# Ledger of designs, part 13: miniprotein binders against a7ua95r516to809

Target 1, 294 residues: a7ua95r516to809
Amino acid sequence: ASLSLLSISDLVPDLQFIFFWMSNAIEILYFIQQKSPAYMQTIELMDDKAGSKESLLSATISANEEAMTILEEVIMYTFQQCVYYITKTLYVVLPGLLDCNPFGTEPSSEQCRRAAGVCVCAVCVMPEAVRRVVSVFQTTSDLLQQYQVHSEIQSQMFAYLFFFTNVSLFNQLIDKGPARGWFQRSRVLQIQASVKILLDWAKGAGHNHLAQKFFAKFCSTVTILASPPQQLSQMSWKALCAEHPSLKPVQLHRILTQYQLMAELGPLPIWQPSSEDEAYIYRTVDLLESFENH
Key: E = the ipSAE of ESMFold2; O = the ipSAE of OpenDDE; V2 = 0.75 times the mean of E and O plus 0.25 times the DockQ between their complexes.

## First folded at step 30 (miniprotein)

Design d2 (at its last look DockQ between E and O 0.88; V2 from the best seeds 0.74)
Fold by OpenDDE base, look of step 30:
Structure d2 (fold): chain B 294 residues (1-294), chain A 101 residues (1-101)
Amino acid sequence: as target 1 above (294 residues)
Amino acid sequence: SPELKEIAEELRELAREFAEFLREAFELAEKLGDPELFREFLKLLAKFIRLVLEFLRLRMELKEKGDPELLKEAEKILKRAKELIEEAREILEKAREELEK
């Protein structure tokens, strides 16, 4: 109940605080990393007065390591906390993406209407369900930029968020899709269009490679389901495996089986798994994606 | 709580001051050829950042549990952080005086 009320906007003050410390810790860490070697060299060049140099060097190394370690801990902790908060918001808004009809005329966001009237920005013309998802990513991007977080950390954060999004959407589609009619071609086309909007945003935000990589499984699933029966029925199991390498055999088999049921196709020998894959199609533990493997 | 927000802001201010002190300490250490100065500041930094980490964790817990005792702990952290900043200031002042001799 309480999670449904959490908007990304409500978390912004908390995220700002966390991003401040993350950025600050990274900056200090970088500063120490740059200055410490020169400093240690200075100690090494000092006259060795009765073994005091070695003790001083050792003490300085120890102090440096301690400072570096605690800074790294702050960076890791703040990163984890950011991901935790952002993924909570994604968890709430992602299901709406699968039910979204992007071909409908939805009004611009209420916020943009209040501020500028009819905003024609790419985000404001998005369907509400897509806009909510994009808003989470955009807010994250804006905060990362605001606090000038190192580009590598930004990339890692978006990699994880895209990973999380892909896993969530894929698992929901596979698990609930048949029951909710998401495997129907018309619904699949809606999903495909919605995901395209998200991918286009990611491209515009400079995250095209990450988005393509981490959404590959969900995109492959949607692509198969969006394929006309006449076209898909001509593709062999091997051809489909080759075209969609991100899908495990058990996943592809499940998708094709559900597609067959939905399209009222009889048994298609051409979709029969190879003898090599036959053992893998029954590994139901591999059907859904795990959040832990990242 | 408003009090927690105030503590958070004060800690951010202290962090800015400490960052300035750290930069100055490095410069002074280089000029004086005093590696001990830098070591002392690294130790102070480690202590300060530990307090920050403790505060970050405390803040999360306070948000989740709403325990008023956690606010008292936050106040203690702030007090300790202020003490560390004053210690850092005193060390820098001494180092500046040495550079002027």
Scores: ipSAE 0.668, ipTM 0.878, lowest interface PAE 0.7, mean pLDDT 89
Fold by ESMFold2, look of step 30:
Structure d2 (fold): chain B 294 residues (1-294), chain A 101 residues (1-101)
Amino acid sequence: as target 1 above (294 residues)
Amino acid sequence: SPELKEIAEELRELAREFAEFLREAFELAEKLGDPELFREFLKLLAKFIRLVLEFLRLRMELKEKGDPELLKEAEKILKRAKELIEEAREILEKAREELEK
């Protein structure tokens, strides 16, 4: 991985090449799917001599299946290559969301808007760390639209990118948060504000449903950590599980432990895990998320 | 690599031409009542798309390893793709002549 390969701008030519083949393979596959049934029907209605119709049908079905299979392989391969390149750049820029201060930028962006009446550039409104992540998503969206990739494939692409983003941010917060001071309340509020800017981008881009689905675990984590102690201490373990179903018992337990440390709370009886969850709160193998999901 | 870019551009042009041939082959097969014509083009298409997949994988491998011998393999892929396009063109020409009868 070179520094030139870790910027989304530097990867655009490779992505354009890959999107060309993905889009063309999709269009050819669609053409075959629309035309083949009528052709098969024509063969089925033919006058048969010496079993030639059955042999012709079998050979034509086989050729059709082979063509569709190899087109699907190209689509899958090109999709995987796109996500490979894009996630390499996301991996580099995502940690910055946990370290940035979006509130330090907001007064400047508001002053810029007041003085000029309208500030239309994204750089004036959002912090650089968030802008870098948004730039990756926006560039991806622009390329998908440029090559007129089918909307279902575009949705699958963003579903994977949001999944990757959630896993990366959640794992880093849980794993590195204590050493980096990311569980301090002021830091959690900054992280929450930075993620909100990203979620607002996703909503404006038409991906709100995907972002709500695939960011749920990280967002639940930050929501709990940002909650005032007076409110959170009155919610039972069962209520927290119901409010945050995306969190595994070991994950919720770890989040509450870190919250107790930062809020200087002792163990709370109301946060005692249910009897059915007690077996799972110490399963450290389940603490971090896997990048390997369907 | 400027040679790899040239090979990629030639392969793109061949793909555009093949797509046009496929559309025409379907129409001619229907007009002639010739079920074998469409099946033959599906077979040629599968062979061509396999070459495209080979090229896509080879391009990625060349970027990772930088082996100049892989450029020679890319040239072989393009040569085979050109042979397939010419085969498709000849089949279409014969089908067009049959329709004129």
Scores: ipSAE 0.723, ipTM 0.911, lowest interface PAE 0.9, mean pLDDT 84
ESMFold2 (binder alone), look of step 30: mean pLDDT 83; pTM 0.800

## First folded at step 31 (miniprotein)

Design e1 (at its last look DockQ between E and O 0.86; V2 from the best seeds 0.76)
Fold by ESMFold2, look of step 31:
Structure e1 (fold): chain B 294 residues (1-294), chain A 101 residues (1-101)
Amino acid sequence: as target 1 above (294 residues)
Amino acid sequence: SPELKEIAEELRELAREFAEFLREAFELAEKLGDPELFREFLRLLAKFLRLVLEFLRLRMELKEKGDPELLKEAEKILKRAKELIEEAREILEKAREELEK
């Protein structure tokens, strides 16, 4: 069946199967890395009766290199298969983040408003769309822990998932934003709140560093769009590039164009691209990001 | 696909057994001072892992295409894996006997 119709829970059996092999291959790799050098040293110290020492050492080195090579292939293949399944699910659920309202329905009861001295009823709730994305990340984290996957591989997995999430959200915002009304002020604030929930999950899960690094492009976009016109109109093109290095010139230019339309501002001289960047703002091939990691 | 699940479970059980054999083989190689035992189990490990990788690729293809011809290939992989496990078991028995001397 098509992955566009399946939740992450429907993929758990496949993911459990793949995580089993990935985790075991990593464990075996570590075991051999610990044992092999000492054993090679033992061969090196043997008496060289009949000149067999050099042949034995060479054959043993070759066997070790082959075993290490195939272990790395298993790990790489299983890692790629995990991201294949997980990103297919993410691709389906991520667009909902751009359409949801994390602020929800305000309480209608006077009793609720009076009882909440700290405005508890105004607290952002996790909308279904955000919950679906968080569920993918949480299920992945639970499986990695269940199979005791090495921390370096867990970090690489989430680095890729955050990279994928960033590319998907950014591309859809840029590509579909005008038609879907996603650049409207109220919509941008809703998107900002939804992203904050996602970032809070990442921080609580121990992935704050990775989230800061790999969500940078989408977060920069939302930060610019959420800025008050009085504040943003005082920032030069060069200052914006410096504060948002994750954005390519064509991307920053497009974001500022959408901002001008929604804030009903004409082109501002202060946002004119630097001479260095002028040629790059028309490179539409660079507008959207590639899902292929380089 | 139920046959594929059974083959996958049998392969997992063989992997658990091989991991136990591998740990014991390395311990015996150290106790006996036998570098050929160490090298032989690295060779067996590489062969077993190549079968595992072949199975992983085949499982992916079968789930996407549903080609029943691929089930016959999966059965061949399992048969070869069982042969490797028996080879590993025989080598370990010989090493255990050598230690008794």
Scores: ipSAE 0.718, ipTM 0.908, lowest interface PAE 0.9, mean pLDDT 83
Fold by OpenDDE base, look of step 31:
Parts: sequence; structure tokens; C-alpha cells
Structure e1 (fold): chain B 294 residues (1-294), chain A 101 residues (1-101)
Amino acid sequence: as target 1 above (294 residues)
Amino acid sequence: SPELKEIAEELRELAREFAEFLREAFELAEKLGDPELFREFLRLLAKFLRLVLEFLRLRMELKEKGDPELLKEAEKILKRAKELIEEAREILEKAREELEK
């Protein structure tokens, strides 16, 4: 099936299956962890028939360790599979976020149009491109809650999804932004507004800290690009580095260079990298973010 | 495939049954003071979970490659899982009988 046709709704049955096993394995794992110590103690309190107690204890420990190991493997595998499916869906919908005009009057979601009333919920008033992205995250959240997945696993899931989203959006913006006109002030402001809607959703969903952490690079990039020339031209390289610590020197240099071109600014000595950073601004291998560095 | 969906659903039902058996086995083992019962169920659980893991991997591969031979393997996994559940049932029944004595 072409990646272009994959909606999150199409993946729900598969995700439900995976989340079932994830949740079930976690539940069993905790159950065993709670019961095993009591059981071991029971064995320890048994009358020591010559050598039988130690053997039984050892055998029980071994069986417990084996079961726990396999449970962990199931949890890890199901986690990876969920991430795999969800990120595939994100990969399809994320580019639309960069082209989105959130200030336009886009009609309400098709689901809300069928309801006899204009739904004014936060999701229904979202631009379609933003709503598609939010729908992936919301569906993930709903499924995690439905299957009562442990909060730590939920946090790890969203951490990775936000990481993936940041890397994807950042790389697209840096690589394709100049050619697509995404560095134009009007477009940047649209992107900034769209991302704010996503961040507001994450805040409402209880993932504010994770969102702020993992979207830092993309948000920093957008913030710089959204800055008026009069303001940004007064900021030194060192000040910009300090204000945007999530950006590598090569990334910041690239952003500023493209900003100069877009704003038709001549070379600004104040944006000249420090002698310490001068070697790093040429590390083009570090320009784009890697999906493997999570 | 519809067949794979059926196998997946049957495995879910087996998992529910096994979870119930596991809970009961732990309760019975505690009442009987029989650590062997617990160990045996942990062993059965490990075997069952291996089958589940194999099935999960197989399902992913089948979705990506669409190889019909993988469906035969899924059927074998289901058969083995059913056998394990039956073994667990038999052990549990014996433990219940011992508690009633």
C-alpha cells in the first residue's frame, strides 16, 4: 500500500492488537513482580529437606527470570511496532503542517460537519493540516488510555513521537524551506501559529514538558525566522547561541545565512561565528538531525 | 487477511484464559503451599509468550511481504498455543482437586 494512503484510522486495528499485547504483558509483569517475592519467601520458610529447598528455589528463580525476560521482550517489541506504525503515519501528514495557513477559514472537520451543530471544540477549529497531525497524537493517546498502558511507557512513546516530529519538521524546514518559501516572514508566521496549536494540544494532553523539550530545535528555528530583521540584526552570534542552545553552530549559521538571503540583508559582522565555533559551522554532517540519535 | 485476523482473535482469547489461569494458579499455589505449581505456570507462561512473540513478528512480516506461507506458520503457532492452554487447564484442575481434599 502506498504510504500516501495510510491514515491513522486505517492503523487503529493493528495498533489495538499491539497495544493489547503490550498492556497485557505489562500487567503480567507487574503481577509476577508482586507475587514472586512472597513465593520465594514461602520456599525459604519450608523445612529444608536435604538439598531440595535450594534446588527448588533456584529452579523457581530461573523460571521467574525467564518469564520476566520474555515479558520484557514482548513489551519492547510491541513498543517498537507501535512507534513504527505511528511514525509512518506522521511521516505522511507532517509536511502538510509546513504548508498550512492557520489564519484561513478552513471548514470544520468532516465528522463535525455531519453533526447537526457547529462543533466549536479546539480540534474542530484547527486547520485541516494541523488536525491531521493532532489526530495521530490523539488517537495514540486514546489507545494508550483505553488499554491502560503504564504512564512511563506512555511518556516514552510521546517522547519518541515528539522527537520524530521535531526531526522531521526541522530537517524539512532546513532542507526544503528556502526553495518552498517557508523562510518568508508570512510563511514563518503561519508555521509558528500551526506549531503553537500542536504545542497547546500537547499541553492540554499533559505532555507539556516533553513537547517543550523535544520540539526545542524546531521552535528555535521558527522563532529566529519569525524575528523581525531590526531585532535579529541586533543580536550577536554569541547571544543567539545562548538564546537557542538546542541549535548546533552549523544549524544556526545555516539559518542565519538563509535569513540574510531572504531579508536581503548584507553580511552582518555581528553574526560572525566565534573563533571557537568557526570549525563547527562547516560540519555539514551535523546540519540535519538524525532519527537514530534518540 | 481474514484468516490472520481470526488467528489473532483466537490468540487474544487464549491469552485471556491464560491470564485467568495464572491468577488462579497463584492463588491455589499460595493456599496449597505448592511452589512447584507456580514454577510450572511460569514455565508455561514463558512458552506461551514465546509463541505470542513469534506470532507478532510473523504478523508484521505477513503485512509487509504478503507471503501466504506465513499464514501456515501462524496456524501452527495457534495450535501450539491451544495445546499450552489445555496443559495449563489440566494442571489447574488437578490443583483444585487437591485443595478440595
Scores: ipSAE 0.734, ipTM 0.901, lowest interface PAE 0.6, mean pLDDT 90
ESMFold2 (binder alone), look of step 31: mean pLDDT 83; pTM 0.806

Design e2 (at its last look DockQ between E and O 0.79; V2 from the best seeds 0.74)
Fold by OpenDDE base, look of step 31:
Structure e2 (fold): chain B 294 residues (1-294), chain A 101 residues (1-101)
Amino acid sequence: as target 1 above (294 residues)
Amino acid sequence: SPELKEIAEELRELTREFAEFLREAFELAEKLGDPELFREFLKLLAKFLRLVLEFLRLRAELKEKGDPELLKEAEKILKRAKELIEEAREILEKAREELEK
């Protein structure tokens, strides 16, 4: 099936399968971790019949380590598979977020199972493009909860998904934004509003800290671009660096350059990079974020 | 494929059964003071989990490539998994009998 046809709903059966194994492996892992020490102590307390105790202990430790290693491998593999499927879905729906006009009146989603009528819940009033993104995250959350996946693994999952989302959105904005008009203030404000809806969802889902952390680059970029020219032109390079520490010098420089072009501003000496940063603004390899850095 | 789904479901049931066996084995090992019982189950668990991992990988590949030969391999994995479960069952039955003496 073409990637374009993949909805999160289509992946649910596969994700359920993977989450089942992940959850069970974690449960078994914790069971062994909890019980093995007591078991080892029992062996240690046994009468040493001609060195048999040490041999038995060693054999038991080895068996435990083997089982634990394989369990960890199952957990890691299933985690990776979940991320793979979910990120594929995100890859398809995320571009729509940048083109979304959240200020438009869109009809309530008929997909809200809870309402016999027009649902006015926060999800149903979301623009379709935003709702599609949120639906991926919500489905992921629901499945993680359904299978009672350990909270640490849930956090790691969302950390990666937010990371992926940030990288994808940031790279698209930086690379295609000028050509698509996403640097225009009106469009930026739409993007900002759309992202806010997503962040509000993340907050409501208990992932506020992770969302704030991993969306920092994209949010910083949007914040800068949403700033009025009168305000932004008064901010020095150093001040902007300080306010937006998530942005590399090359990234900030690109954003400001494109902003300048869009706003038809002449060269602004106040935005001139510091002597320390001057070497870094030409590192185009660092302009786009890498998906491999997580 | 429907066949793969069936294999997957059977393997899920086997996994549930194994988890129950593991818990019982631990309890029995404690009651009997038999450290070998738990060790044996850990070894069986390791073997079983290897099969599970192989199946997971195979399933992913089958979904991506659609190679029908992979289904035969999945059937082999399931067969071996069933054998391990029966081995585990037999060990537990012996342990239960010992506890009743």
Scores: ipSAE 0.735, ipTM 0.903, lowest interface PAE 0.6, mean pLDDT 90
Fold by ESMFold2, look of step 31:
Structure e2 (fold): chain B 294 residues (1-294), chain A 101 residues (1-101)
Amino acid sequence: as target 1 above (294 residues)
Amino acid sequence: SPELKEIAEELRELTREFAEFLREAFELAEKLGDPELFREFLKLLAKFLRLVLEFLRLRAELKEKGDPELLKEAEKILKRAKELIEEAREILEKAREELEK
């Protein structure tokens, strides 16, 4: 089925509405948490001669639990709605990162390729595909700040958005990469440069730790694919697993297989899986990542 | 739908009013030594928040499906929210009077 094409700017009014409710519910939750102990203490200090103290305390605890439960439900629902709309937009724009060329028309821009990052040179421009993804993240950041959403919730939002981005890019590379030619070394270098621009945005926005944590699988994949054959062919299976713990055996095996095909290398004995991992390299159920939060 | 947007703005205003009432209710409960006031406002808050959650789900459904019957349900939610705000207002007025004694 076809996905609807949405721009993040078209969703701003809806996101503003949802952020209002999320921010207010969080504020009310923290207010009650700050005040509830004093009220419970007031009941506990009451004279219990009539025997009604325990009934009043129990009823007050129950009312507090009900209020807290519905506040948490509102917060979770509004968070999920924000994530739903934002990731729907991300899903549409993310594939373009795999097809774009951040190195203009000059294939010998090795200084920028070697740096593997954003720079001020004329050949390292932000392609439209990268700009579209950055715009989603930047708009989200601006809205969260505008509505004064609690910093812990802002971090959780970006943790999920980076997780979603990582899963989406990884799955598309693995699934569509052979047919799209994305495993060609020149393409991998372009992909690496595009992702570096995105990681640099995350660092400048104060989300560096989250980005490094949640992009690990895709970044490991691109790092392996970008490695020169002379270097990679000297690394054993065990060494590669140690260097890239975010990759499951079936995933590493698939990445190395694609690397061999595009680099025109024959089977390498040094890449034979360990005895322990041999049972897992064909588990296709583990090849693609789930979008479910862990 | 412009009608849905107007209902949403009214509910937003009611939320601002309720938050103001809630803050005052907690202060009055402390000054009066009245734990029942605290408990009553927690119950009102839960009722109000369930209406907000119902509205949020309904709004999402209206934007996906555009079913005009759902707009009638949104109007019922707003009416119930107005009734809760009036109940909260009356309780606060009584509590303010008790404090002045």
Scores: ipSAE 0.714, ipTM 0.909, lowest interface PAE 0.9, mean pLDDT 84
ESMFold2 (binder alone), look of step 31: mean pLDDT 82; pTM 0.796

## First folded at step 32 (miniprotein)

Design f1 (at its last look DockQ between E and O 0.91; V2 from the best seeds 0.80)
Fold by ESMFold2, look of step 32:
Structure f1 (fold): chain B 294 residues (1-294), chain A 101 residues (1-101)
Amino acid sequence: as target 1 above (294 residues)
Amino acid sequence: SPELKEIAEELRELAREWAEFLREAFELAEKLGDPELFREFLRLLAKFLRLVLEFLRLRAELKEKGDPELLKEAEKILKRAKELIEEAREILEKAREELEK
């Protein structure tokens, strides 16, 4: 019940308030940084008849440092609060990407296809589960732009949101996939199609580099699982590691084990880990990703 | 809830006024050659920003717990923030008068 109150629409007023203060604090910080050197220079050029110039400079530096420190605290806290609220919403909607069927969505409406002579309405072909995730990202992007948040901070926020998305999807696939049937080939192809829609959004939003970087582990997993058995069975362990450097040995081993079960293959000698990797496939503590590795 | 939203909007309006005061304070300090004016204004700004940070944390706590006692603390923060803006206004008014002499 409480999770339903965390829809992105319900969060917009709170996010607007937080983004206002984050943006305002950033602007004040830059203004002070721009102006303080000139003012300190003025103090250096003052008449020093009583020898108080050094004390005045020190006191002014201290006041400047105090103001800068609290501004940095406001920026850090507001950034953390934005991430906290947005990721709580993402956590609720992301599992739906693993369960949806993008091939079974309603065809684009005739009305939507004809409105501009070319269909530009993404909702006409986008599965509801994917639309919910995109809505979170799009709302975040719109708010960051509305409040003119510095582009570096916008990039840092999306870097974290993509990191969070990758960790959440990967962990759920690995942990719950056997029970939910997510390793079956038809399901993997559906998941692959859903993720492609999300990657296309990120590219169109100007975040392609960040998405390529931070989705690599989940995308590698889906690519392996979607591969035809005839093709994958001819790739050695070493070749698979080279093709998918984002995957840890324990993770690759788990993915291949699930692939063998799904494809009804027995153990393959060519998939035996190298001697260097043999100890690492036993490190089950490394199987799931941490949300704190960003 | 409506009361907290009103307090938040009043703090936002004070932030806009502080931005104008900051710009003016730098200009007056330069024209008067008065580094103490700049230093005192930065101290008042830091106090205001600490109240803003306190309000941000209190608002987050109120949303999670719904404790009506926290609304009284939010009203106290707003009252102190208004006192700080008045102190800043007085400093700037005195500086303007000194410049006109």
Scores: ipSAE 0.734, ipTM 0.913, lowest interface PAE 0.9, mean pLDDT 84
Fold by OpenDDE base, look of step 32:
Structure f1 (fold): chain B 294 residues (1-294), chain A 101 residues (1-101)
Amino acid sequence: as target 1 above (294 residues)
Amino acid sequence: SPELKEIAEELRELAREWAEFLREAFELAEKLGDPELFREFLRLLAKFLRLVLEFLRLRAELKEKGDPELLKEAEKILKRAKELIEEAREILEKAREELEK
């Protein structure tokens, strides 16, 4: 099946299956964890010969540990599978976010069928490219809630998805941005507006802290690129490093170099890296983000 | 496949039964003062969970490769899972009978 046809809706049955097992395993694990101490105490209080009691206790502990270990494996596997399917969908829709013009009058083609009229819900008024990304996250949220997945697991899921999204968008912007004109101010402003819509959704969904944390690098990049030349040219390397701590020196240097070329500013001594950072700006291996660092 | 969907649904039903049986097994074990009951139940649960994990992996592989032999394996897993839940049911029934004595 062409990757282009994979909508999040097509994955819902698979995700429902996986989330069921995740939730079920978490519930069973929680039950065992809550009841095991009381059960062990009951064994300890039994008036049996010391040797028999110890053997029974040991055997019961072992059985509990085995069950819990397998439950943890089920939870971990289902988590990984969910992430795998969702990130595949994100991989398809995320590039559209960078090309999106949120200020364009493109009619939201998909009439929200729920209302007899044009649905004015926050999702329906979104640009199509943003809506597609938000739909992936919203569907994930809805499924997690439907299956009453523990809040910690939900947080971990969204943390990873936001991490993946940030890495994907950042890498695409850094690698392809100059060639695609995404470093042009007008395009950057479009990207900034699109990302704001996504962040506003995340805030409304209760994931504001996670979104701010994991999108920091992409947001910093967009913020720098959106800055007027008059303003940015007055900021020193040290000031920019301090304002954008999520960016590595090599990343900041690349952004500024590309900005300089795009804005035709010529060489700016004020953007010269410090002596401490000078060795790091040439570490091209650190330029793009890795998906493995999470 | 429709067959895989059916197997998946049957396994879900078994999983719900296991959750109920787990609660009952714990309560019965406490009432009877029989820690072996709960240990045996946990052992059976562990076996069931291994089958679930195997099925999850199999389903993922089947989605990627479409190997019809994997469906036969899924059927075997379901058969074994049904055997395990029946064994658990029998254990619980015996425990209930003992409590009524």
Scores: ipSAE 0.782, ipTM 0.922, lowest interface PAE 0.6, mean pLDDT 90
ESMFold2 (binder alone), look of step 32: mean pLDDT 83; pTM 0.800

